# VH-VL binders against CheF taxis protein family member MJ1615: the designs that were tried, part 13

Target 1, 255 residues: CheF taxis protein family member MJ1615, of Methanocaldococcus jannaschii (q59010)
Amino acid sequence: MIDKSSEIARFSGKGILITPKTLEKPLLKWEKLEIILYKDKIVFEFVDKTIEVGVEDIEDVGAELPKKVIDIAKSTLEDITYHSSIIIKSKEFGNVMVGFAPETSIYGKAPIDNFLRKLFYILLNKKEVKILYNAGENSENTKWENGFLTFIKKRIKDGLVTKIEYRLVVEILDNEDSKIYDIFSNIKDVEIEEKDVDGEIEPVLKILQVKDGKDIISYLYTKDKKVRLFILRYMVILLDYKYIGILRYLQETVE

## First folded at step 1 (VH-VL)

Design z07 (framework fv_azirkitug)
Fold by ESMFold2-Fast, scan of step 1:
Structure z07 (fold): chain C 255 residues (1-255), chain A 126 residues (1-126), chain B 107 residues (1-107)
Amino acid sequence: as target 1 above (255 residues)
Amino acid sequence: EVQLVESGGGLVQPGGSLKLSCAASGFTFSDHYMYWVRQASGKGLEWVARIRNKANSYTTYYADAVKGRFTISRDDSKNMVYLQMNSLKTEDTAVYYCARVYEVDSYGYTEYFDYWGQGTLVTVSS
Amino acid sequence: ETVVTQSPATLSLSPGERATLSCRASQSVSSYLHWFQQKPGQAPRLLIHDASNRATRVPARFSGSGSGTDFTLTISSLEPEDFATYFCQQYDSWPLTFGQGTKLEIK
């Protein structure tokens, strides 16, 4: 029996289990898949097997599917117009990629995006960060602030329709109040660069925003490399920020 | 059985101070966000302050009308939430309720007050 | 800020009748609206959360409906204990805002 009080999200559709070994098989095919997300684990239910891993064993989200896997969908007439992937570390298979797609493309990318919003919440909420807000060429701000990634409710206007969406922000504890830095809206560019973080040279996200015609440059540091990766995937997939600096980083550092 | 019991209300002069307490029992207090909500006589409800749980670093948030004058805090070891009220004004006169947010924690997207205390009356009068 | 307005301010009905209470938001709150019941001298009690979900131990005669800007609380057949003040509350945006209440009184 599924405990609905602990179940965060569910995706129903088709999927494919990808490893170097399975890519060599002529009978590899897309098959029925149900993905169930809990606070502490994710479960992949295929017809003939179930794979269960803790969320700490999720290695990547939204990586590109191998060409051979796309070709298999074409040859078997499976519609994967909208698809995504999750890379996991499993006991049975080691590091594997689970490709998944909705049963029909009629609802666009919404079924995938709705599932991934919940997944990114689990992966990013409350993760510790250091931020150097508005520290561009004209700024004297040189002190890193300690904070956390969190999600806030925002009203998003799309034409004549207003919808509510939870958006990633940085939260700083400031005495009796929380202070919010929204560095993920109105983005003009994003890069990864080496910067001094409390005496050590570390890779950081450099985020350029435009607010009221003014450029705001902020730097975000995460100690956990996977948190940085998940932030970049979140930005590309859910915020549609496909800047060259992000895409280059994902191509060069993730395979 | 979930219970919230407020205390510390009373009569104070404008500019005075009061500290309200809310004693919680019957549930795992440390897992829940806690709110103070007030109601002036014959009027509607007005949110005052919120404090999150340990998993969210006890972050606080205040209504504009009380910001800088009121402080919300909690002591999970005693199952208590507090509201320190300074520089009180006549418009702060109300019944103050302690309220619990339903247990959806950091992974939930909805917040609602599922249990309330009986309230404690604060009268600010000269 | 999002303002929520309740109507009517007072509704006079007899036991056994159907009650329909309205709550209108100044802008869309999606389904992020809750309903509370308050009897004189008592704390508010949660009835409906997220527009249509009945809270634990709330009788089946209470139901909520609506989305966006227009919401309704319906009591299918009034019992004597249902005569109270009802408040709606939105949590779509900060600050949290409550309606002014609808007082349901015996005719």
Scores: ipSAE 0.000, ipTM 0.413, lowest interface PAE 14.8, mean pLDDT 84

Design z08 (framework fv_azirkitug)
Fold by ESMFold2-Fast, scan of step 1:
Structure z08 (fold): chain C 255 residues (1-255), chain A 125 residues (1-125), chain B 107 residues (1-107)
Amino acid sequence: as target 1 above (255 residues)
Amino acid sequence: EVQLVESGGGLVQPGGSLKLSCAASGFTFSGSAMYWVRQASGKGLEWVARIRSKANSYATYYADAVKGRFTISRDDSKNMVYLQMNSLKTEDTAVYYCTRHLDYYGSGSYPFDYWGQGTLVTVSS
Amino acid sequence: ETVVTQSPATLSLSPGERATLSCRASQSVGSYLHWFQQKPGQAPRLLIHGASNRATRVPARFSGSGSGTDFTLTISSLEPEDFATYFCQQSYNWPLTFGQGTKLEIK
């Protein structure tokens, strides 16, 4: 018999609830926080309150914390060397930001990254996309391929320990055969470009990769504007790709 | 093949100083955090000092027993980590090990996976 | 600081027997508990990380279990090379602390 809940991931540390109202409070402080991720919801357990929202109400991951919140940590000698955030759409409070950090910087950013890998899996797995793979080498007759985002399991040996890493890829199903496009490795540059997608001009993600000394240019489209944001956040946070200017652009266009 | 080789240990009088060195090879040294861990004869292991990578501003951390007396440093161009030990006490007598600390191995894993052979420091009158 | 206590201090067994070593933390350390093997005159060797994960090239006879404050290292059938001192370490609470060791000796 099953004695365990449907819990997918958990983060234990300290956190801070950020709303316009709490930013006005003189007693705003970092406090103990547990974040529990399920397939369909995320739960934020503070000492005296619990906030629960569906994953469809997650608006952003990894946005910058307000300066006031960082200054509070400095003044109270709280160690937030490594931190992240999740913005949620709450029925009670509207859009709120939950800032969170490990209890100490001794563990680096690993506790955050481990939780966010599971969160991005929930936010990106099986999301529908259209792709123009290696379009710079193709004819003018290039056609968008329909597929979905998925993760492949990769074993990475690091010293005496072997870690399992799940990497984002695009999967195309074509007459019972699956085709995998790895467009998120060996990235040289990322841009937002407007392209014709099924007769409509849409913003698409242009990814330039360098594989075996050759430049590969691919275009990725998704209808869901939040999925576009989550893809860029995933790349910046978990793939160590820094392209903050594009991230800001997408945030402005998502109302 | 990962190798860590310590040197610099020896006999010193209380109040004296020693500088330990650790030469690393076989991994990307510049991206790794490095630790010194000591062990007194027939006793347990005790963490002494930690230094992070350049990406983490070479942040340093010390055990309370050595804070203010020991200084950890590194030279990424030579793949070296050092421990400057000042104002040595008899309680500092131990074998000192150099070990690497990797940030992530999946959920909750922060082990010391490779160790040097150690260098003996004896503080006695 | 979190005090880590190992028991027993010494365990006398014969090859082929099962060994069970205990480690108790004075406060919860989640699953951030690691096990090391040390032979006389040698550096420690990582055996188990994160309470239950075997390090690369560690034989299947070694297993770890537990969470929170109570942890166990089990060696299902002792080989001659397993007679050594075993240390546990917590990496959840600052500062990092080690147990004082359990010596596995041949009977």
Scores: ipSAE 0.000, ipTM 0.444, lowest interface PAE 15.4, mean pLDDT 82

Design z09 (framework fv_azirkitug)
Fold by ESMFold2-Fast, scan of step 1:
Structure z09 (fold): chain C 255 residues (1-255), chain A 122 residues (1-122), chain B 107 residues (1-107)
Amino acid sequence: as target 1 above (255 residues)
Amino acid sequence: EVQLVESGGGLVQPGGSLKLSCAASGFSFSDYAMYWVRQASGKGLEWVARIRSDSNSYATYYADAVKGRFTISRDDSKNMVYLQMNSLKTEDTAVYYCTRGYEEYFYGMDVWGQGTLVTVSS
Amino acid sequence: ETVVTQSPATLSLSPGERATLSCRASQSVSDYLHWFQQKPGQAPRLLIHDASNRATRVPARFSGSGSGTDFTLTISSLEPEDFATYFCQQYYSTPWTFGQGTKLEIK
């Protein structure tokens, strides 16, 4: 056990490194891949090469694989029934996509979801945000509160089994007090709107919840625009909000 | 075994000071927020103070009734949490409980000490 | 602050009867609500966490329900050891607040 405390999560399966040169090839090979997630970095171990990048160089998670990659996999009977992707920043190629899939589809989506829960934890936990909670058209609330994203672990009994539910929330720590806003559950709609944030017009997430029989509209600003993208990907992939507002369009583009 | 053991309670005159201690054992103390909760005789529970873990820079929070008079602190090397109580008032008379909450995932108060009695009188 | 109100203040029942205890929050606390049991001379004990989940070693006769502002603790068939004071607590917003308690006493 050499520094096991620094290893957050591991994915074992198969993968493909997608660059512009890869897309020029007539055949694409999915090869054995281990993905190892640490607090500050992610490591992709292929059979003949290892790629290591800092967490800050992760650009996207769960983007659609290029149509050519999907088409060739189907033609070669490669099982990529359940797959995902991570886009990393490369100095040589710009953005490089790592596609990955379990060796077998027998366990469904769980192997991918289990890894991605830990990845989204690293990408979203403690990220700074500003929130305007419950500020729909009938609200007088115009003051942005400073806070950060965090995860709450809930234990929920479902029949004879107890399941663990991880909830993304906004925690406010201003004025010696803490307060939690749960804006990512019971979502009816999500869109991007331009709003005045501390004197500057910025794109913000507009989230509509139906909570306790009431409509609650909240606006969320992230200083890092990648954090906003990661939130949207998290909602589509792990919360299954595929058919809501802007989220339906994130799954449509295949080149 | 997971255990919290409180000490330092006693009788003190109004305007006086007391320092409560809580010794933790059987768990990773540094991963937990620590709380003081009090209960006056025959009354309900009242949250007094909270100190977060190292991962949240040991941030401290106080009930309005004790702000400016009480100070919560901790020493992770000794698995101890403390409550320094100054300018005590008769309404501070209560049993004081030490309790924990897991910082990263769970905010529950799942383990409590047996309490230490603070009497502010005379 | 979010105020939590429990009712009734006292509930007098016999062993074998069903107990229903109510807890209401002045603002929505979602499912961020715990129930505690306290016996005379003892510290509170976590009974139900997150509105509806039994804590470790808590008998199946205890159940919690509710969301938002209205919560209920139910004991399906009272045992002698269940006569105690029950407190609900919200942890959705700071300051964390407790109800004033419901004392369950033997008739």
Scores: ipSAE 0.007, ipTM 0.584, lowest interface PAE 9.5, mean pLDDT 85

Design z10 (framework fv_azirkitug)
Fold by ESMFold2-Fast, scan of step 1:
Structure z10 (fold): chain C 255 residues (1-255), chain A 123 residues (1-123), chain B 107 residues (1-107)
Amino acid sequence: as target 1 above (255 residues)
Amino acid sequence: EVQLVESGGGLVQPGGSLKLSCAASGFTFSGSAMYWVRQASGKGLEWVARIRSKAYGYATYYADAVKGRFTISRDDSKNMVYLQMNSLKTEDTAVYYCTRELGPWYYDSFDYWGQGTLVTVSS
Amino acid sequence: ETVVTQSPATLSLSPGERATLSCRASQSVSSYLHWFQQKPGQAPRLLIHDASNLATRVPARFSGSGSGTDFTLTISSLEPEDFATYFCQQYEDWPYTFGQGTKLEIK
């Protein structure tokens, strides 16, 4: 593993390593886990083992944990109400699932959301995409623009408290200024559609937004299958967009 | 148990037509993409056509060598995938296999293949 | 389209020897590469999926490695039943493409 980047974030909590072999162990339990996020790798520090993986070996985020693993937490009175899963390709164990619940907090969901925002930043930042922005029925825009996924600061109001969160957008490089398309806010509907991308029929995300009372339809394409998966996981997990088309797509990738 | 069973091959004249069938069982067929791959005698594998599931609008893809002449289709109610071959050429002579494609969670993509059905295009 | 090239075309070895087969893609396919075994008169059999993962019921003597453009299939100690043709396939880029095969034959 080549480590050429500084530590981005560090999280402590309870975790569980899930493989066919560990599911056979009589004392399988949620244990202390420290997760360290770097730009190009993730380190999982369990009590008795350290697992290090490159970002390219992260296979999935947010897949459902096996019932046995949830039942273990209930039987040992571990609070995993706000948890997530990460599927990694490990040299030592092959493909494995890691369950993770960050340190308990009076803020409820905030610790897991903070962890997932940092994780999705590493998985999605600067990934190449193609976009047809505002290409609805009455639009003449038929040209795909090349761009990148990135994150920008958003001010979120929660009563009298203002919180800063990083939100996913599409950035198009221009001559002197970058053009930002925010296609993940104010979403009315999302579906997966087949569309011509540079002469080939490809699956694209069709995103319908409502902005200032007007419908905006955009199409997002990425060639990278993992980036497609991570975009959908981000939308479902952090943006709470649970549309039938997205859920079916996620189900197809795990079936 | 997963099974794919191909049929419909045979001898046909150049310019003729033939329809291949692949019967699937032992898995949720409607959720899987299906693929046709051919192999000429003593040669390598060559992809022919792909059809995705309903979730992807039954999107179809073709190799340049067959584009416009072959049509892949499926009938989810019968667990069948088909390959309609028109305007057949002698170079289409091959054993035709069907195979399934699964996504990243099922790591054994293209894990099952049919036995193959021989198509001979000759005068 | 991404072209996949296998080398050597033919590899002649004896039982008990180690076999190393190469597969090179014309552009990066990440880890989306499968290895198949085919014996005369039979359909292809999946050996290695996603570059390095052993398929179900495949003997542990088979292993895969590599990422990006350069991949290898290794058989640590050849058994008589391993003499067959081996194909690699990338499925990162559409159209999905196969190598032309490496024939492993008895010396």
Scores: ipSAE 0.000, ipTM 0.378, lowest interface PAE 17.1, mean pLDDT 81

Design z11 (framework fv_azirkitug)
Fold by ESMFold2-Fast, scan of step 1:
Structure z11 (fold): chain C 255 residues (1-255), chain A 124 residues (1-124), chain B 107 residues (1-107)
Amino acid sequence: as target 1 above (255 residues)
Amino acid sequence: EVQLVESGGGLVQPGGSLKLSCAASGFTFSNSAMYWVRQASGKGLEWVARIRSKADSYATYYADAVKGRFTISRDDSKNMVYLQMNSLKTEDTAVYYCARDTYYLEWGDYMDVWGQGTLVTVSS
Amino acid sequence: ETVVTQSPATLSLSPGERATLSCRASQSVSYYLHWFQQKPGQAPRLLIHDASNRATRVPARFSGSGSGTDFTLTISSLEPEDFATYFCQQSSNYPLTFGQGTKLEIK
């Protein structure tokens, strides 16, 4: 039995289990799904099966669903106007994609976004990064600062109502102080480029912000490839940054 | 659908020059970095050069063995990548492949599509 | 430069057997290690990128593992079409470097 006292978040709706094998099934259907997130694991409860993996086995969030599963929803009149996906490395099934959607579209994207905010918190909080903050063009500064990803409270205006949300930032620890670099707000452009990181050529995020009328260019490196992927997914899904560079690098292979 | 076709190989004397071409089709060429890789008969693969896209200011990279002698370039309007080879040596004899970088699609850089190659023979 | 070394140089196996090919880097390449298959007279074909990700249209019998300096390509059950030369390649540091190749041949 699962101990619900440690439950971080829950998504209730419909889902579909996607593997090369299940895509060959003639009766593959969207079915009732509960997704339960814990600090160390995620559980997918389908009607006839339960899949449980550690959070370290989550491979991707928000990848596009295959056309076949979109077509299945259309043919069975399942409303998947708002949907997302999670790719996991399952001990039982290998690499699988779980597509999911709320029971109704009446609440818009909110049910998905609320769940994914908690998921990205688990996937990104306290992850190590290296940053070149406000580097500018042809900067002679090749020294990377070591830090970690964290979330801070932000006051967000929603019409006439102000609400508190937790937003991703980079924190650098320095003796008595910590420096917070907010590189995920006021973004004008994002690219991925190869850069020398401590003697090795690595893919890094190049983020261009406009703060107080000034351009700020920062480079962000993560040793873990999945953390870079999760950062980009977070930016596209929750911050609505749909820059062409990011979308190209997140493009799924057709076939 | 995605295709790369090399041309321009042939026989040349030591100290001579050749310009290789690679024609790309079936994808948005201007968004991709491109590579040249060579292989001597019965030997392994050796990276030669890389050229990035316009977004990365057409940055170029070379293996030490060819640095100063070879120049990689591209013409996005024609979907072409080129390798200008000067001061050719007998050890430059190889099949030369152009390859597409998947950098624009995913993290990191890897060669996902290769042409069939063009043979360069440097001999007197 | 980062030297990439493959072992063994030649593997002689029968169809249906499991093949295990090794690749070692002289310094850490993180997960930036890729595997290619080459048949005589043909261009190389990408099999595995970034240590463990199977490329499009590559059969499920091919798998990759490893990180840092030690990497493995596994073919779970050899088919006749799998007898070829396999190369690993690192993209962590310039110059980009390939292993010398492992030739997989029929016993």
Scores: ipSAE 0.000, ipTM 0.387, lowest interface PAE 18.7, mean pLDDT 83

Design z12 (framework fv_azirkitug)
Fold by ESMFold2-Fast, scan of step 1:
Structure z12 (fold): chain C 255 residues (1-255), chain A 124 residues (1-124), chain B 107 residues (1-107)
Amino acid sequence: as target 1 above (255 residues)
Amino acid sequence: EVQLVESGGGLVQPGGSLKLSCAASGFTFGDYAMYWVRQASGKGLEWVARIRSKAYGGTTYYADAVKGRFTISRDDSKNMVYLQMNSLKTEDTAVYYCTRYDLSEYYPYYFDYWGQGTLVTVSS
Amino acid sequence: ETVVTQSPATLSLSPGERATLSCRASQSVSSDLHWFQQKPGQAPRLLIHDASNRATRVPARFSGSGSGTDFTLTISSLEPEDFATYFCQQYSYWPLTFGQGTKLEIK
């Protein structure tokens, strides 16, 4: 079974370790990289070094690679058509970015997405949240419900085939019949706004969904700012929700 | 080495009560939902009750056949799960197994380790 | 509830023969179907999870197939220790439901 020591996922490809000092170099080299994910840690195996950090030291996932890194890759004909990144808190340098890409673009983005699905599961599963479901401007709902982020297995009919989709949802605590809120599907818009959360003004995710032609507005609060960031990255990368509010937030507050 | 050891079974009269215990070892008990599954002689398996991990609020769920009569509970400090059975009926006669279950969809949704079972006989 | 039905109820074969056991669900359960082995006086043992994936320490002669409503457990060449009762279980819908079992017995 899966416990703290069990390997959950592995990415094999090429990567680059990006620090302020690395960015001063005229030449940047992508080298072979294995990324190994465990329940409590992540290991980056480069040819000449191994970097191991706890998952609590992961600061960001899927941030844009620096322009210089992209430009040098193009000039050296390095194929990084599909790429991603993980930012970790380094003991020596503070925040360090690990860029990674499949060995060949022939595989498309699938190797990255498959690894990131497992990573986001580790980063988001069981995280505490507060939710105000269907609480739009004309709603009488003002009571925050305590819950957890979890993933559910959904059967989706996609044209002529039925496929399995793993979907992030909010599960409500303290119910004999557990209540699931799916606020991450049929999204029309997402933004961050300040809202009263149990007597304190806090930034919350405001998610606008359309169901049966009616707008449903829900608010999601996470005490941990990184969890909010990981939710937004998950939505952009794996759900392809590239709404302007999310993209502006990611650019202005984390980039 | 994962182990689950049930105890507390026995002979009881209809309307009586019995408390089953299950001692877990060899894994991070607090990360798993725990289930009680029963099997009457020569028949199939039937789930009875489940209790989620503390991360999910320790919520409990019961099969319709036992709802209102049985209570599942856990003590993570002792790696124990319990089943308090009240108002027992002859239909509750079965071997009761405790088993672990991961409710995470990225982990297999299955019962991978079972205890040896404890026999509960409800008869006058 | 989702009903799972196993057939045959009993299957009489000799060591070395191939066994094929069937499990049908009353509605589509995708691949959310597990197989368990139970020997007399023992707890159930997980054999196959998610229709086709062999559990740890399960011999290669055991294989699972199928999706939707129709599933099959195959034992390619029976060993004496394989004579037991086999159960299937679906987890697509709550409550979790098990089949009534197929008893594999020696001729």
Scores: ipSAE 0.000, ipTM 0.425, lowest interface PAE 14.0, mean pLDDT 83

Design z13 (framework fv_azirkitug)
Fold by ESMFold2-Fast, scan of step 1:
Parts: sequence; structure tokens; C-alpha cells
Structure z13 (fold): chain C 255 residues (1-255), chain A 122 residues (1-122), chain B 107 residues (1-107)
Amino acid sequence: as target 1 above (255 residues)
Amino acid sequence: EVQLVESGGGLVQPGGSLKLSCAASGFTFSGSYMYWVRQASGKGLEWVARIRSKANSYETYYADAVKGRFTISRDDSKNMVYLQMNSLKTEDTAVYYCTRGFDYTEGYFDYWGQGTLVTVSS
Amino acid sequence: ETVVTQSPATLSLSPGERATLSCRASQSVDSYLHWFQQKPGQAPRLLIHAASNRATRVPARFSGSGSGTDFTLTISSLEPEDFATYFCQQYHNWPYTFGQGTKLEIK
């Protein structure tokens, strides 16, 4: 029968399947790998095996390889980029970490960059959030607004070149009017903090920005803990907000 | 103003126990990660234990030198972090500092307590 | 664990001079390095975070630089209150590790 699924993005490179059993091997070797993104799944196609993971079974993206694997790969094969793996939890495969990196390349090379941008779009677009915008020093703003994560087209100047990129924002929809909060630009700091959300104390993202020379503090609540994790990964990988605490958090929260 | 105040140090014989306390004020304690760092006389600083926030399920980590003997805990209702020290060794003699931080922010370890002295000797 | 080594162990200088303190990690810590100042009988004070970012209320004469395995703390013109012990700390690899310290003393 005709497969009606259509691929959205594809990346060709090398990868390592990481499981407790593969870590027992004396030498870990890079394997030829095709990674194919569909609207509902990712397919990891090795020469000798194929692994399919539903999007809803993805627990993490861009996680760091275990230190033992990094040390072996660096000493034996080549220097690898930190954050060269995807953490996936699947009912069929259990806890699966698939490491990948293109030869002589890091994050940001066109094929993998396009793949990650489309993946984060699938993971984050239209996800429900609550936002407390500009609730910093001398602000009495205590009213949470209901909204969605979405992407908008933005002009980004890079030296003499102007690029058009789709950037994550929060959209508030109220009586068919929409309002956009850009809380992911000009970021100085990101924390997780316990805060009162509609009468319950919940962990929220605290995002500190600088806008027009002023500090703007906003709080973002996500019902799904994975959405919070995907936001942090998006900020580190695609926005280059490499705050050390975010990277440490991501490394320590991954299984 | 952020303040951290340690207490509970003292003189104890090898094999004994002590419980250190750190009282925090001036910040949202429940959202912070809390650390114990020690310093032996004339020596450098040594990380001892860490406890994360409720958002991270109060996950704990220990230095190998103290693992199995020390327990870090916290009480967010009292803005307190604790270090229960069992089976103390002479090598545990140090000033113990309480410090705050967040693993996802620059500038963590930005405030320290004044320290509490633990002496383990016969 | 990542071993952090500071040099020199002791640096003897006069007020008004430039101080340069070195910190080396046994493996790359990217930019994930703090610098602390500690005076006798006092708790450590954060000076520099993420290798080069000056902490709140820290004078402009303090600056940090470096990445990977080699880092430097520079004090452009020493004031009397700057004579203290300085520690670096990496926070890239768990467990977090400190250098042994550089004691800055009056010549």
C-alpha cells in the first residue's frame, strides 16, 4: 500500500546507538546513519538496523553523550561536539540515546541545522503555556495569561548579511485578538523557580531579558515538563544562549 | 539582602556525628539549589554536597569522599538546608560553607555563608 | 574528575602593579569557570563567572579571560584591598572542582 507519510527533513552523517549493552563494548565506533523526520516520528536508519521513535515518545533532544562515550570517541575516532545526541524514550526500545555528528562538522551546518529547526517546530509549535510577562523589579504584574508557543518570521542581521529565520514566541489569543510576547531574544539569564500559578505552587521558567536598556523578567509555565526541556534545548542549540547552568541542567536531568 | 547563616559545627571524636544547618533569607529559597563546600585549614575549597529544588525532585549529589556518610536535605517551609554528617574522620576537619546556586544560570555560588568550623579529633 | 591547577602558588606585588593569575584544567571546561576572592577569616566572594563575566559590585579593574583549558584573572592596578587568596572553579564537569589557590601578597 502507498505510504502516505512524507518526510519533512533528512540528515546524513554518523551516529552511535547508546544502551547499557553497547557501553560494554571495548570500542565504540561511528556508524553511517540517516536520520529522517516525519510529522509523527523520527527514523534512525543504520546499515544493520532501523529505529523508529514517535514524536510523543521523544524525551529529550541534543543531550550530551555519557562521559565514557565522549572520552572513547575523542581518543579513538575524532573530537565530537558536546550535545551530539538525542535522548529518546520509546515503549519498544526503552531508554535510547542516539548520538550523531556529521564528519568534520558541529551544530549549525546546513543539513543538521535545518533538521533541528524543523524538529523544534514540531516539538514546540502550538504548545499551551501560561505567561507572566514583565513581572520584575517594581512591577505588580501578578496575572497569568494563557497562550501558546508559536513561531514568527524575523529578520536577523548577521554582519552584512540579513537572514530570515522563524523564531519562537508566546502568542496570547483573547476574543480573537492576538498579542505576541518575545521572551526568547536578548536573554541574560534563565532559571527554574517555584511560583504561584492559579493557586498552586509550580516550577516555572524565569527568563531575564534586556530590552531598550531595561531588565525584563518573565515567567513561563508549561503543564508538560517535556515542553520546558525542549524550550531550554531550543535556546541552547538554535539561539546560542549557552548559559552554563542550562547546559549543566540538561546534562544532569537526562537518563 | 541575601543572607546565609551556618550553624551546628563543633568538636567531635572520630566516628561521631554532627548535623549542620544553614538558614537562608532574602531570596526565593524554594527555587534555589543549595550546596555545602568545605575548606581545611590552609587548603583549597572542596565541594561536598548539593541538593536541587522541588522542580528537580530534590535530587542530591555527593563528593566521593563523603558519599554514604553524609546526607544533605532541605526544608523549604523553614528556608533551611542541612548536612547530616555520620562516621566522621579526621580528614573531614574543615570550615563548612553553605552557598546557593542554579545549575542553569551564570553567577551561581554568588552568595556564601560565613562558615561553621567542624573539628574531628581525639 | 577534572583537576584544576593554579599558578603561581604565591604572587608578590606592590599596590599599583598589574596582577596576572593563571588557572589550568586537566580537560576542556569550555568557558565554565568561576573566579573567587577570599580574605583571611572570610567566606569566598564571587568575582568572575563564565570565565569573563564580572559579578555584581566587582570593580572594573578585575577581568577574566580564556576558554578550554587555560584561563587568566587580571587585576589591572592593585589596590590594598585586593591582597587576598584567589580560587578558580570549573563547573562544566561533575564533580565541580576548585584550584588550590593563588595567594596575592604585598611585596
Scores: ipSAE 0.000, ipTM 0.371, lowest interface PAE 18.7, mean pLDDT 76

